# VHH binders against Manganese-dependent ADP-ribose/CDP-alcohol diphosphatase, part 5

Target 1, 321 residues: Manganese-dependent ADP-ribose/CDP-alcohol diphosphatase, of Oryza sativa subsp. japonica (Rice) (q8h5f8)
Amino acid sequence: MMAVTNGVIHASSREPLFSFGVIADVQYADIPDGRSFLGVPRYYRHSISVLQRAVSTWNKQHNIKFSINFGDIIDGYCPKDKSLWAVQKVLDEFEKFDGPTYHMFGNHCLYNLPRGKLVSLLKMPTDSDRAYYDFSPCPEYRFVVLDAYDFSALGWPRDHPVTAEAMKFLEEKNPNSDKNSPDGLVGVDRRFVMFNGGVGKEQLSWLNDVLQDASARRQNVILCSHLPMDPGSASFAALMWNYDEVMAIVRQYKCVKACFAGHDHKGGHSVDSHGVHHRTLEAALECPPGTSAFGHIEVYPDKLLLVGSDKMADTEMCFEP

## First folded at step 1 (VHH)

Design c6 (framework vhh_enristomig)
Fold by ESMFold2-Fast, scan of step 1:
Structure c6 (fold): chain B 321 residues (1-321), chain A 119 residues (1-119)
Amino acid sequence: as target 1 above (321 residues)
Amino acid sequence: EVQLLESGGGEVQPGGSLRLSCAASGFTFSYYDISWYRQAPGKQREWVSTISSGGRTNYAESVKGRFTISRDNAKNTLYLQMSSLRAEDTAVYYCAATKYWDSYEYDYWGQGTLVTVKP
């Protein structure tokens, strides 16, 4: 059977190797509804209902092996003294899913909780406070989860050397007194705002080693990051600070087929000059009551098919194996 | 010694206006993001509005179009201009300051000022 969604023709007649669930920017908080800086409504309490519907939907499907949460589990407007309770409330909903969830953190997670606590709470499969890791659900595929706040003003304690270096970096790139404002910045330079971050040198070296290994094993690689890494897939102000350095490593290998991200709540999709798909997932936070934004991705040897709910657009991502 | 002192609370008629002030001392006010919160008896604490160090503003849906947050860095003072006041706006109003908007970790809190919208 064939369907057309957003001008994309879908043909799903073969069985996928596996499927996995996706959701981004739940940003739960027990506070009244608010708005973004641009006035888009934000439904802080309803966002957990979106997650509940996602889990129920994934559990009704027989081939969903795991899910990935693309960060921002709670909102920065969540009161500090309620942040652990709010995170646990959201994690309790993920636990109802009949499989593991792989997590990353975003800026809103880090606003309320320190890195080490989040790595522990989110059960990241690392042996340290390292928030980047990889896993292979089958021999043909490798998933790489990046820590987009590895080099950032908000990802480390205030007295940490990385925080000082990141603040100096922002002072050089962004002349605004409010470093969360991109006002007056042009094009991709709008990304130099404090709610973004980047990948540090150690993580870049680690990524290169992982991709070299994946290439030698002839695996297809899917990169996951809270922050988008292609100007065509997101607003300029939502881009990872050093997406160009990450992509320079990626371009040395043919194994990376797609990059998935959250953070830019309206979502997006692009194919870069090297044929890599970039898909930014629509946020759960900005769904009016009764609507949703979540999906599952069917994984094939030669394509990925994102099947979305309501606000999350279906997307077919074809590539050379 | 750091201090945030709220003032301007009081009794007002429904549909009326009131201006709250928060005077800051002991820190470099212009570098801080400052928010208004409120708590009504028997209710949860509610975020009302924020103004960043650079002047960007955000508002809770319940007050948008009725309340205006502003700051005067020369006077180290935060303001909340409230108009079209309703009975549900009755609460103790607090100001809170943080150096990093992104951390949402408030370094300093005021003691609060009571606003009563009388029937």
Scores: ipSAE 0.005, ipTM 0.194, lowest interface PAE 10.0, mean pLDDT 88

Design c7 (framework vhh_7nfr_2)
Fold by ESMFold2-Fast, scan of step 1:
Structure c7 (fold): chain B 321 residues (1-321), chain A 121 residues (1-121)
Amino acid sequence: as target 1 above (321 residues)
Amino acid sequence: QVQLQESGGGLVQPGGSLRLSCAASGFTFSEYSMSWVRQAPGEGREWVSSISYDSGRTYYADSVKGRFTIARDNVKNTLYLLMDSLKSDDTAVYYCAKSYPFDKWGYSDYWGQGTQVTVSS
């Protein structure tokens, strides 16, 4: 796939309302290439080249209004004393994009940097250390970004009350001594591992208020999270701890049309039992040199069309507005 | 207090062998998976090998498969790395870790001081 088509360009009366760029799991680090625990190759330095191609491609597109980074901006293997430099290097590449980028963080971001520093560095549109927020690029659409590590063992300092409660939660759900192992867990219970997290009670209440408002305004809602929230869209071990509580709120409203996530590097797509699309985006980290995983989403009144590069699959997501 | 103490490193010629040890204390060693991670001069951390709590499962980086063997002694609370057919590219500080490589959190909390392996002619 080319960054720009060399085919005949036709004016269309069926143009999207707007488009936005997407990329997930860049996980940059200035270290030699490695592998995941299960042996999948990881290209820590080349991942920034994937981002550079994404930005160049988005800048050549007509009507890309903003982009969304689905978390894990640097890898947990990045040396801690180089983490600020590595984050800034990646952010400098996003700054070359001609529009704003909306960020969230993932487990690999949180391994190396505290949440307050990440909220500031990633310029999250909040007036506090909250890492969840919403925005409307047009009257017809609302975007909601969740903090998937709001309730987690790794999203807070070791002596924090949330860390203590999350460790107690993992001890109750996962009998393994290594809480990063899903071994012996069955089905969706495999999600109860330390590198995942969940949404706390305050954020669940906030989400309900946002969706109530969006429903009253007749907006379509796109929900963004680092962690996937449907068993059909990702490996069970990659799911948000309390995706069922989030989705219980979502299904009270007809306004949520799609949920996008990163974290599970192979990607995925499902339509749940309530008609909501779940799209997990393929990771930039696992692209061999010369290949890419990024895309843009064309937004219509009755569908979303993901146009992907190389490893990121094109996906059409139709719904009733 | 979790303590991990690596030993057994040294200078060897290419094709040589070394046995690294990690003495663990401050936790119930027999209940946890263990890993070896290395860091070459000027480079980042590279995962080498992992072993389950019961030795039933072992995993190796492609760069060391067939040359290195990970083992543990749960009675002695000791983790081992048996290194055969050493290459210059194996030159690094080798660290014992309580967590799998995908959990960087464990490395920051449960990290030994390392043991230097130098492969040089």
Scores: ipSAE 0.000, ipTM 0.220, lowest interface PAE 12.7, mean pLDDT 86

Design c8 (framework vhh_etentamig_d1)
Fold by ESMFold2-Fast, scan of step 1:
Structure c8 (fold): chain B 321 residues (1-321), chain A 120 residues (1-120)
Amino acid sequence: as target 1 above (321 residues)
Amino acid sequence: EVQLLESGGGLVQPGGSLRLSCAASGFTFSKYGMSWVRQAPGKGPEWVSGISESGDYTYYADSVKGRFTISRDNSKNTLYLQMNSLRAEDTAVYYCAKLRYFDWLPYDYRGQGTLVTVSS
């Protein structure tokens, strides 16, 4: 329905075009509860119950077309010999959802399993071991999923050229003997730690081509990454190594409306100087028994509305279409 | 060299209040999350509260939530724990902890501790 205000025609946003489910940092493991470095409780077994509630809720909702898992499907503390079992256990819960789930991986996935196995297990819609891809659920929207560990010390064989270059990069940026420590690093430079990663040159070129095409088609773009890409949406130590290079490409186009991420478990939301929304999703891992962190996003021509459960805050993200 | 010095402990009656302080040196205090950890007589360490680098995010154990408030003053390199409505079970040595990693490993450094005794 159309309405007129001050002589300008406005589209009525009474019904979403579609909705999609979101969940981040399930980090399942069959181990006793633990704590983060901040002392935040981590409920490794209960996190799968959060996912079960998410799937049940999405299946009862009208118009949930798909879901997105924002990475870290199992925890790095999961025993190595149980890691395939643990991933499959979590994937079996996603399979109960009445629609497809789009996956990405995070650092905790890569601690325990090689990249190629994860691409296969997570059924990424690629024609190679590539972990980045795009899809359009309707003509008006394009979703772009980035591999935030494309350039990283994680998930590549020890003797792989990418591993060597990433370790050299960390040696240059981070003087600590332990490259997982941000000790002595200032501001956004705290991001130069081994549990983060970045987007390689080939993926940056691919992203530019996708955004050029989306812009030509007048699509709104939603960018998905395990790692946050705006200092206002996350702790500095949680940021993608080269978020600035990704955002330099994004800024050449008006089509990107929102960036969603996991990794920083407390969540966050910012609007950058270009009007792009950055929403970091609260982790399922850090929910006490009986509480949850998951949601669904209602997609409109001129806004996104995140409807969260318990720890996941409702967020309205308005933009020019 | 990382140094943490806790103070403010003492004897208090049930229902009373205490404010603990931790003076930090040897690192850029404003760039690290901090925690309070306690150890009761004959028991293992229990995490009590945590605070982000900026102080914008705070976290509490269920046993102290609503009674304790963690805060920090980055200009003074000082961490605080305001303890209200104290109970006999809060009796413990309280330690200030510097956090080493964003993700994987628990706290790296603790100070000497400050004793809190709540008489029943």
Scores: ipSAE 0.013, ipTM 0.272, lowest interface PAE 8.2, mean pLDDT 88

Design d1 (framework vhh_ozoralizumab_d1)
Fold by ESMFold2-Fast, scan of step 1:
Structure d1 (fold): chain B 321 residues (1-321), chain A 121 residues (1-121)
Amino acid sequence: as target 1 above (321 residues)
Amino acid sequence: EVQLVESGGGLVQPGGSLRLSCAASGFTFEDYWMYWVRQAPGKGLEWVSEISDSGEYTKYPDSVKGRFTISRDNAKNTLYLQMNSLRPEDTAVYYCARGPDYEYWDSFDYRGQGTLVTVSS
């Protein structure tokens, strides 16, 4: 289809192949409003109103085929005995959307509920307790959802071998007694804090196989992760532990066009040295009453257009197909 | 409403001892990891101790390890900090805090009003 501007039919203004909804860091809890340690206001109850407005907005559009929730559905301050109820309350709001929602874990989800329970509750399209998967909404596009807590100190039971290995890794990288503190760490090394995580060797091998297949099929790939994977798109302390290993695999292929993440609540956008877009989505949690942070992404053969609400900035992400 | 009320601070001589208490209400205390953090005059918040929901796991920074002991009584919704061999550099306002055990520097949204500990001759 063609759009008309000033009486001229503009060939570059095409209809999207499809669109999808995005929201990050709802972090719902039925508790009084608070602040982060650094003083940023957090609106734990209002965050579900942001999600309700998102769903209502997506449902008014006939071309939104699915949505992606970028993790941290409930806040770690949610009482543990209320956590199943709180997750279900948020999921009930997603169910009002006219289409499927694809979910991933955040650190706050994992503070309150075990991994296997979350995979089941979030209906991740896996045949195991793995929290990473891929899907294709059309032949031209592949979406890959990473488990950013696959190698982490908090993503597994305290007696699990991965927990022990991750704690040893943090002891080597972070000299602070409190491993959640980046104090004294310089530049990107500030990412070596306990509330972050990384992608394990098995998942890295799986990612390589998926990208090889997508490349052979001439698909454009969109990577989704709770944790950001580019220093230009987020605070250093919010980066995935081994984003460099993930991106080393990505750089072997030309099919990956964009990486989307949550976790760093102020959001961000960068284009790396290989032309991959990195977009960190602004958090629903930090929206004052009456404001929102959610959007939808229009998908084209040669670009993505994020159309955001209020705090979520519009972003055009052009690439070579 | 989440409430944390600290008590037990005061003036003590170097080498002395104090026991701080924190009365918790408005949440299921037995389900949460709890923390003591402190703020010395003109300085930022410093983590002092943490304790698991059951009380089985405790952790301390090297600055207080061997001198301070954190404990809890889940039946009484109370957190304690036993402070021994106090030093002038332990002078601070001490806060009881609730949080996830893996995000303390960013998300101590619930802490009390604090109790002042002064270590001086």
Scores: ipSAE 0.006, ipTM 0.236, lowest interface PAE 9.3, mean pLDDT 87

Design d2 (framework vhh_7nfr_2)
Fold by ESMFold2-Fast, scan of step 1:
Structure d2 (fold): chain B 321 residues (1-321), chain A 121 residues (1-121)
Amino acid sequence: as target 1 above (321 residues)
Amino acid sequence: QVQLQESGGGLVQPGGSLRLSCAASGFTFDEYAMSWVRQAPGEGREWVSSISDSGDYTYYADSVKGRFTIARDNVKNTLYLLMDSLKSDDTAVYYCAKDEYWSDYGYFDYWGQGTQVTVSS
């Protein structure tokens, strides 16, 4: 709020309504350090130290009400017979945080563990059948967590109808024999690779209902997904397959103020043509020993302020309430 | 079963050249991206270079860019690393790796014993 004294308008400093912690792509595994296909160093063991520092930092703050993990809790390189142990080890670190953690899964989680096991282990606040949900930490804000692998080649068992349909979809969109290769694909079509996914029709209908309700209640909405949904915020090859369908629903309402994602480890930020902020969070996995990538987001009526550590850039996201 | 057999290493003087080869079998070679990774004694693994399934796109670590060239022959199922202007810090065991996933999310499988490169005067 502004205050007026002696005819002069004075700006007041505001405390946030609340803050929440964010971390993405921990991708823990008890294996030696490696590299991505593009040569970026990956610190599989050190990533849990990044999470430990995040939890310690969040616990020292009086106003962090919850945290959100943006997926990929363990790496696909984690030995399959150690995957349950590795997930539990990471979850034990999240449990040291003084509030709840809201989880989503990413491609690396799904490489190693069945979908149903992950929904249970991550304690998603659902009916135990779906991996998308919403919650309101206060009357003014609604958080919507999407399942970015709802329609995907890797998010379901090999013999599942969705897997068959997604493989057919990839066959039509990506001519490469290796469906994880974007070679020869142009612009945003590079997103049609097997390590990505999309939002199915039932989830799109659910999203529309949630946004209609949020709009009627005059809530600000923050949309969370493992996969990025704006070409300006991430590499084309990291985008959700049907981000355009999700955003077509979003554009019918003015309530969505920001979309947060992981998956593209270098991070990014854009404001789309409708004023929605898109922030891709830098990965914990790619932090050299002694460095970090995590943050907290201070929530105000008219903006979000991401306060990052080391590799995670501070970001101010202003909007009309 | 996937097999990768590295060869072409040896002892070379600083400033010299070597050509490494990797013979691939047990999978459809032209459907997978391939990489070279090295490990010096007592050090962690260091990614050196990658090549797309078609061979149209190549990537290099900053430490080797301009000195090394990665290539592949999809008819012969063979991956190559041409190493020029070798330095003492290039001394390592070199492994070729099959990539299960592309882009920033690539995985590397190491097969065989690698090939030793020693750069010494």
Scores: ipSAE 0.013, ipTM 0.317, lowest interface PAE 7.9, mean pLDDT 87

Design d3 (framework vhh_8fcz_2)
Fold by ESMFold2-Fast, scan of step 1:
Structure d3 (fold): chain B 321 residues (1-321), chain A 119 residues (1-119)
Amino acid sequence: as target 1 above (321 residues)
Amino acid sequence: QVQLVESGGGLVQPGGSLRLSCAASGFTFSDYEMNWVRQPPGKGLEWVSGISWDSDSTTYADSVEGRFTIIRDNDKKMVYLQMTSLKTEDTAVYYCAKGYDLDYEFDYEGQGTQVTVSS
C-alpha cells in the first residue's frame, strides 16, 4: 500500500515483481558548462557524474534487473571527431551497472553519429539496423522501445528518401524558414520542428502486432520513447510528430499502462482520457554539481512507482491490470 | 540556405577590446534568437552569449558576464559581440549561431572569426 505521510512517499507493503533504473538526457560532452537559450544551466561534464551516482545507487538496490536510458547519450555540441570517444565513455559507466541497459537514441545522438553505428554501439537487441524493439523481463510485462526518429529530417543521411519525405512534411506543417523554430505555430502544432520526429508506417504496423500479441498474453505494456506522446506531459514543441497515430493504436488494446520519455528536460506527468500514464523524465544534463536526476521504477501488477533522486519527482502510476 | 558570416577578430593584448560582427542571410532574422559560441584551441565548443529576437533579453556565460555585450540590428540583419577587458582565456574561434528555447542546438555553419589574446 502506497501512502504519503509528512510529504514522504512510503513504499508498498507488497514486494515489487521487479524494479528497473531510469535516466534521461545525459548529453555528455567534454566542453565547458553552457546554457539553453532561455538561460537554463547545462552541465556537460557533470552529467556523467549523475550517471555514475545512478549506477552506484542501482547496484545497491534490491531487485533492479535492468535499466533504461531514454536517449541523448552525448550532446550535439560534442565535436564530431570526439563523438565515438564520448559515447564509449558514457557506455563504460553504464557497463558498471550489475545488469543490462536498454538504450534508445535522441536528436543529440543523431546529430553526431549515424543511425547504424548507434544501434551497434548501444547494443540494441535487434537483428538489423532497426532502432525499435521489445522485451519481457517477466511473463506479466512487455516493454516496447520506439524509434522516435524513424520518420525524421535528422535521423537519416541528407540524400535518404526518408529525409526528403520528412522535409516535405515539415514544409507543409511549419511555414518558418528555420524548421527548428515553432514561432507562429499554435498549440500542439508547435511540435512540427526539425529536432523532433515520428514513427514510420512499418514501425506503426509492428507496434500494432506487438500490442495484439501482448493483449493475447494478458501482459501489461510499458512504452518507451525519446519523444513524449501526450500534450499534458510535456511542452507542445517537444511532442512526437505523430503521437496521435501511435496513441490511436495503443487505445485499441487496453494493455498499455504507461509511456515514458525524455527530451523535455523539465519533465512532466499526465494521465490521458484512456487512463494511460505519460511520464517525461527530468534531464541529467541540467543538474548542478552535487544534484541528480535519475530513479528506479518499482513494478507491481496494478501500479508503477517511480522513486526519483533530487530533480526527478516521485510518481505513483496506478492502473487496472 | 542559412548563411552566417563572422568578422572582426584579430590579435589583441590582454585588457584590449574587439567588436565581432555576424551578417545573417537565408532566413527571417527577426524571428530568431541569436548566439555567440566559441571554440578555444584544442577544446570543445563553449556558449558565450545570447539575445532574443526583440533584443528584450540577453544572457551571458559566467566567464564573460560584465565584459561582453551582445547587440542585434534587425534592419541590417546583424548581430554583434562587443568584447572588453579581454583575457588570454578568451582566445578562440568565435561563431554566431541561431538558438532555440527548447534545445541547446545552434546552427553555426560559418567559418568563424579567430580571436587571439596574447602579449
Scores: ipSAE 0.013, ipTM 0.226, lowest interface PAE 8.1, mean pLDDT 87

Design d4 (framework vhh_etentamig_d1)
Fold by ESMFold2-Fast, scan of step 1:
Structure d4 (fold): chain B 321 residues (1-321), chain A 121 residues (1-121)
Amino acid sequence: as target 1 above (321 residues)
Amino acid sequence: EVQLLESGGGLVQPGGSLRLSCAASGFTFSDYDMSWVRQAPGKGPEWVSGISESGYDTYYADSVKGRFTISRDNSKNTLYLQMNSLRAEDTAVYYCAKAWEDLYGSEYDYRGQGTLVTVSS
């Protein structure tokens, strides 16, 4: 993760086409403060205050047209019988924002609530239980939201064929009895843990069609996923299982300019070998009381500028127009 | 083979100091965030301190803040806990732990026997 300095190339002299708000890993729960296994403090109740500050800030800013929530709306430690209430409490805060919010889910959402219920509650713009979709806020830009748990052990009912196939996949890749442990796995293979997932074949085909269409329309594409898709932008253990398959499709086109993700709470930023920016957003959950992690992204024809609060680092992401 | 070998415990007077060490082997130590966890007789485990893979970020339980310092030497695959101004309440077995993202039902990946710290009254 790198902080951006405003441009010596006169970045401040142009108005953005539009801006959008971003927040990741709110992971709200009405429980006492806790810690990750690493000992990083987690502020389950305060995370909603971070969201409240985000919404207030977005509402006061010029040209914020929508926001994107990068998943994990409630924490897995939220009591199951309180989970619907907790999701609704967080959604009520997003509803105070003057524009629409586009949602995805993460592992912590799926620990507590079924897929179909989350698609409905989060009002994903799909005509099915699909949790992946695209939208264009203007003719020049296309946003693609991936379902990172489309192929996963935890994203489907226990008896679902996808669950069985994903468990078999994990048995082959991860020798640990506890499939949430990356113990003994090396490098990017550490990603083969149960709290991650991947993109199924139908979604990969859909993505290829979307990118082919966007390329024909000469649109810039921003790809959104709960899980990071570049080893330079996140801990190996946080990576999407088949990020390499997603990126193989992306590399066939020049239209994808940036990939945004949550999940790895410390955040990160990398530029891959094909010039695609990968930005993992710092989590709202790990902000001490009185601090924040959210931002807005100013969208230009030739760059994105993430303007972050407190823990979320400013990031300038330049690309070929 | 993953091993964490704790050492440095012992008997110390209140107000005294001890330095715990944890020698790690069987994994790439510099790729893992590490923690110290303690367990007093008749109590559950209590997280004490954590350190990021690079050593730049450190975190402490309120009960030890200002008294304990966690550090690591990635060139030696060793984790340390410097304990100052020790109190009777610090009496516990101290465990070195590898960490990963939290999951239901499991808190820490403990390896080894731990090292006993007894603060005499």
Scores: ipSAE 0.014, ipTM 0.349, lowest interface PAE 7.9, mean pLDDT 87

Design d5 (framework vhh_8ghr_2)
Fold by ESMFold2-Fast, scan of step 1:
Structure d5 (fold): chain B 321 residues (1-321), chain A 122 residues (1-122)
Amino acid sequence: as target 1 above (321 residues)
Amino acid sequence: EVQLVESGGGLVQPGGSLRLSCAASGFTFDDSYEIGWVRRAPGKGEELVARIYPESGYTSYADSVKGRFTISADISKNTAYLQMNSLRVEDTAVYYCARYFEDWGYDAFDYWGQGTLVTVSS
């Protein structure tokens, strides 16, 4: 349909190259409905109905090549002894989709299950417990999935060296005795809370290599992370600890067109100073019965079009190819 | 299914000590849940006085109780404790054990115990 090279379109098309499904923060649990501390309603059982509608909608279109789950597949409130069952129940719903689902994990996943178990259960296309990877659905596009808890206090066993380093990092950045509190922190520093995380040095180096390769191959890159990476796209307290280091690498290349995330349940959208789109997806967890938050993204050489259901806002993300 | 049961409250004189216990059932501490102790004095709002994340060993305390109260957990017994030393009349309150989960810098509790009364007076 189109031959595209780093800002030159050889022919225009009205049809997408492909489409993919998106859903974030299903946070399923077989428990009564609850509320956040601020009183935002949370529908733990209904969230799987949102996923069921997503799968049904994606299957009806027959042009959805794959789907991406943006993390937090079960809620931290899920009883621990039921967590494997709950994950499997959600995965059984994704299995009804006519295509593969690419997964990442979030803080709620990690509260309930060890990293290695999640990588295995979610069938991440990695060799081991590594939870970051990339794939190309077509020659023109590359998808990069980041592990936002690679450097974190909660993403590793209690006695792991990374846990010790991350706790020391939080002690230096957050003077509160409660490291989950952003109280008194100003602006983007509010992100230095225990339920967030960051990208470690090995993953940053890997990302640089992937982007260098993608740039050489003239691919457009879509970054996927559980945690948001732009202050304009999410609450400051929701941001990845070292989003600035990730974006410093991204800014060396023209190939990254958009970053998608979950984690901040109200969603958001921004375009940063370098023209990269940041889209935080509305959570499935906070949909009242009869409503939904999921979508599909139509992929073009010069734009992405998010077509959302109910609470997930339609978003057009234009860029120079 | 999930239940938190407090014990150890009672009447104590100023300067005395009490140890509160919170026995949990329906979930396990080694799976990354946090346990908090919240108190409510007559005519006052709720105050989170102590929190523990048993798997990481992380603890936090309200400024009003730092140096006097110690929170701990026995993972094998699935029980959390609040050791209260140097008690003051102003510590008089109903003390609740709660399963604590932080989301977005806002404290959230999904399960609460029945509460245990602590009275500090002569």
Scores: ipSAE 0.000, ipTM 0.210, lowest interface PAE 11.8, mean pLDDT 87

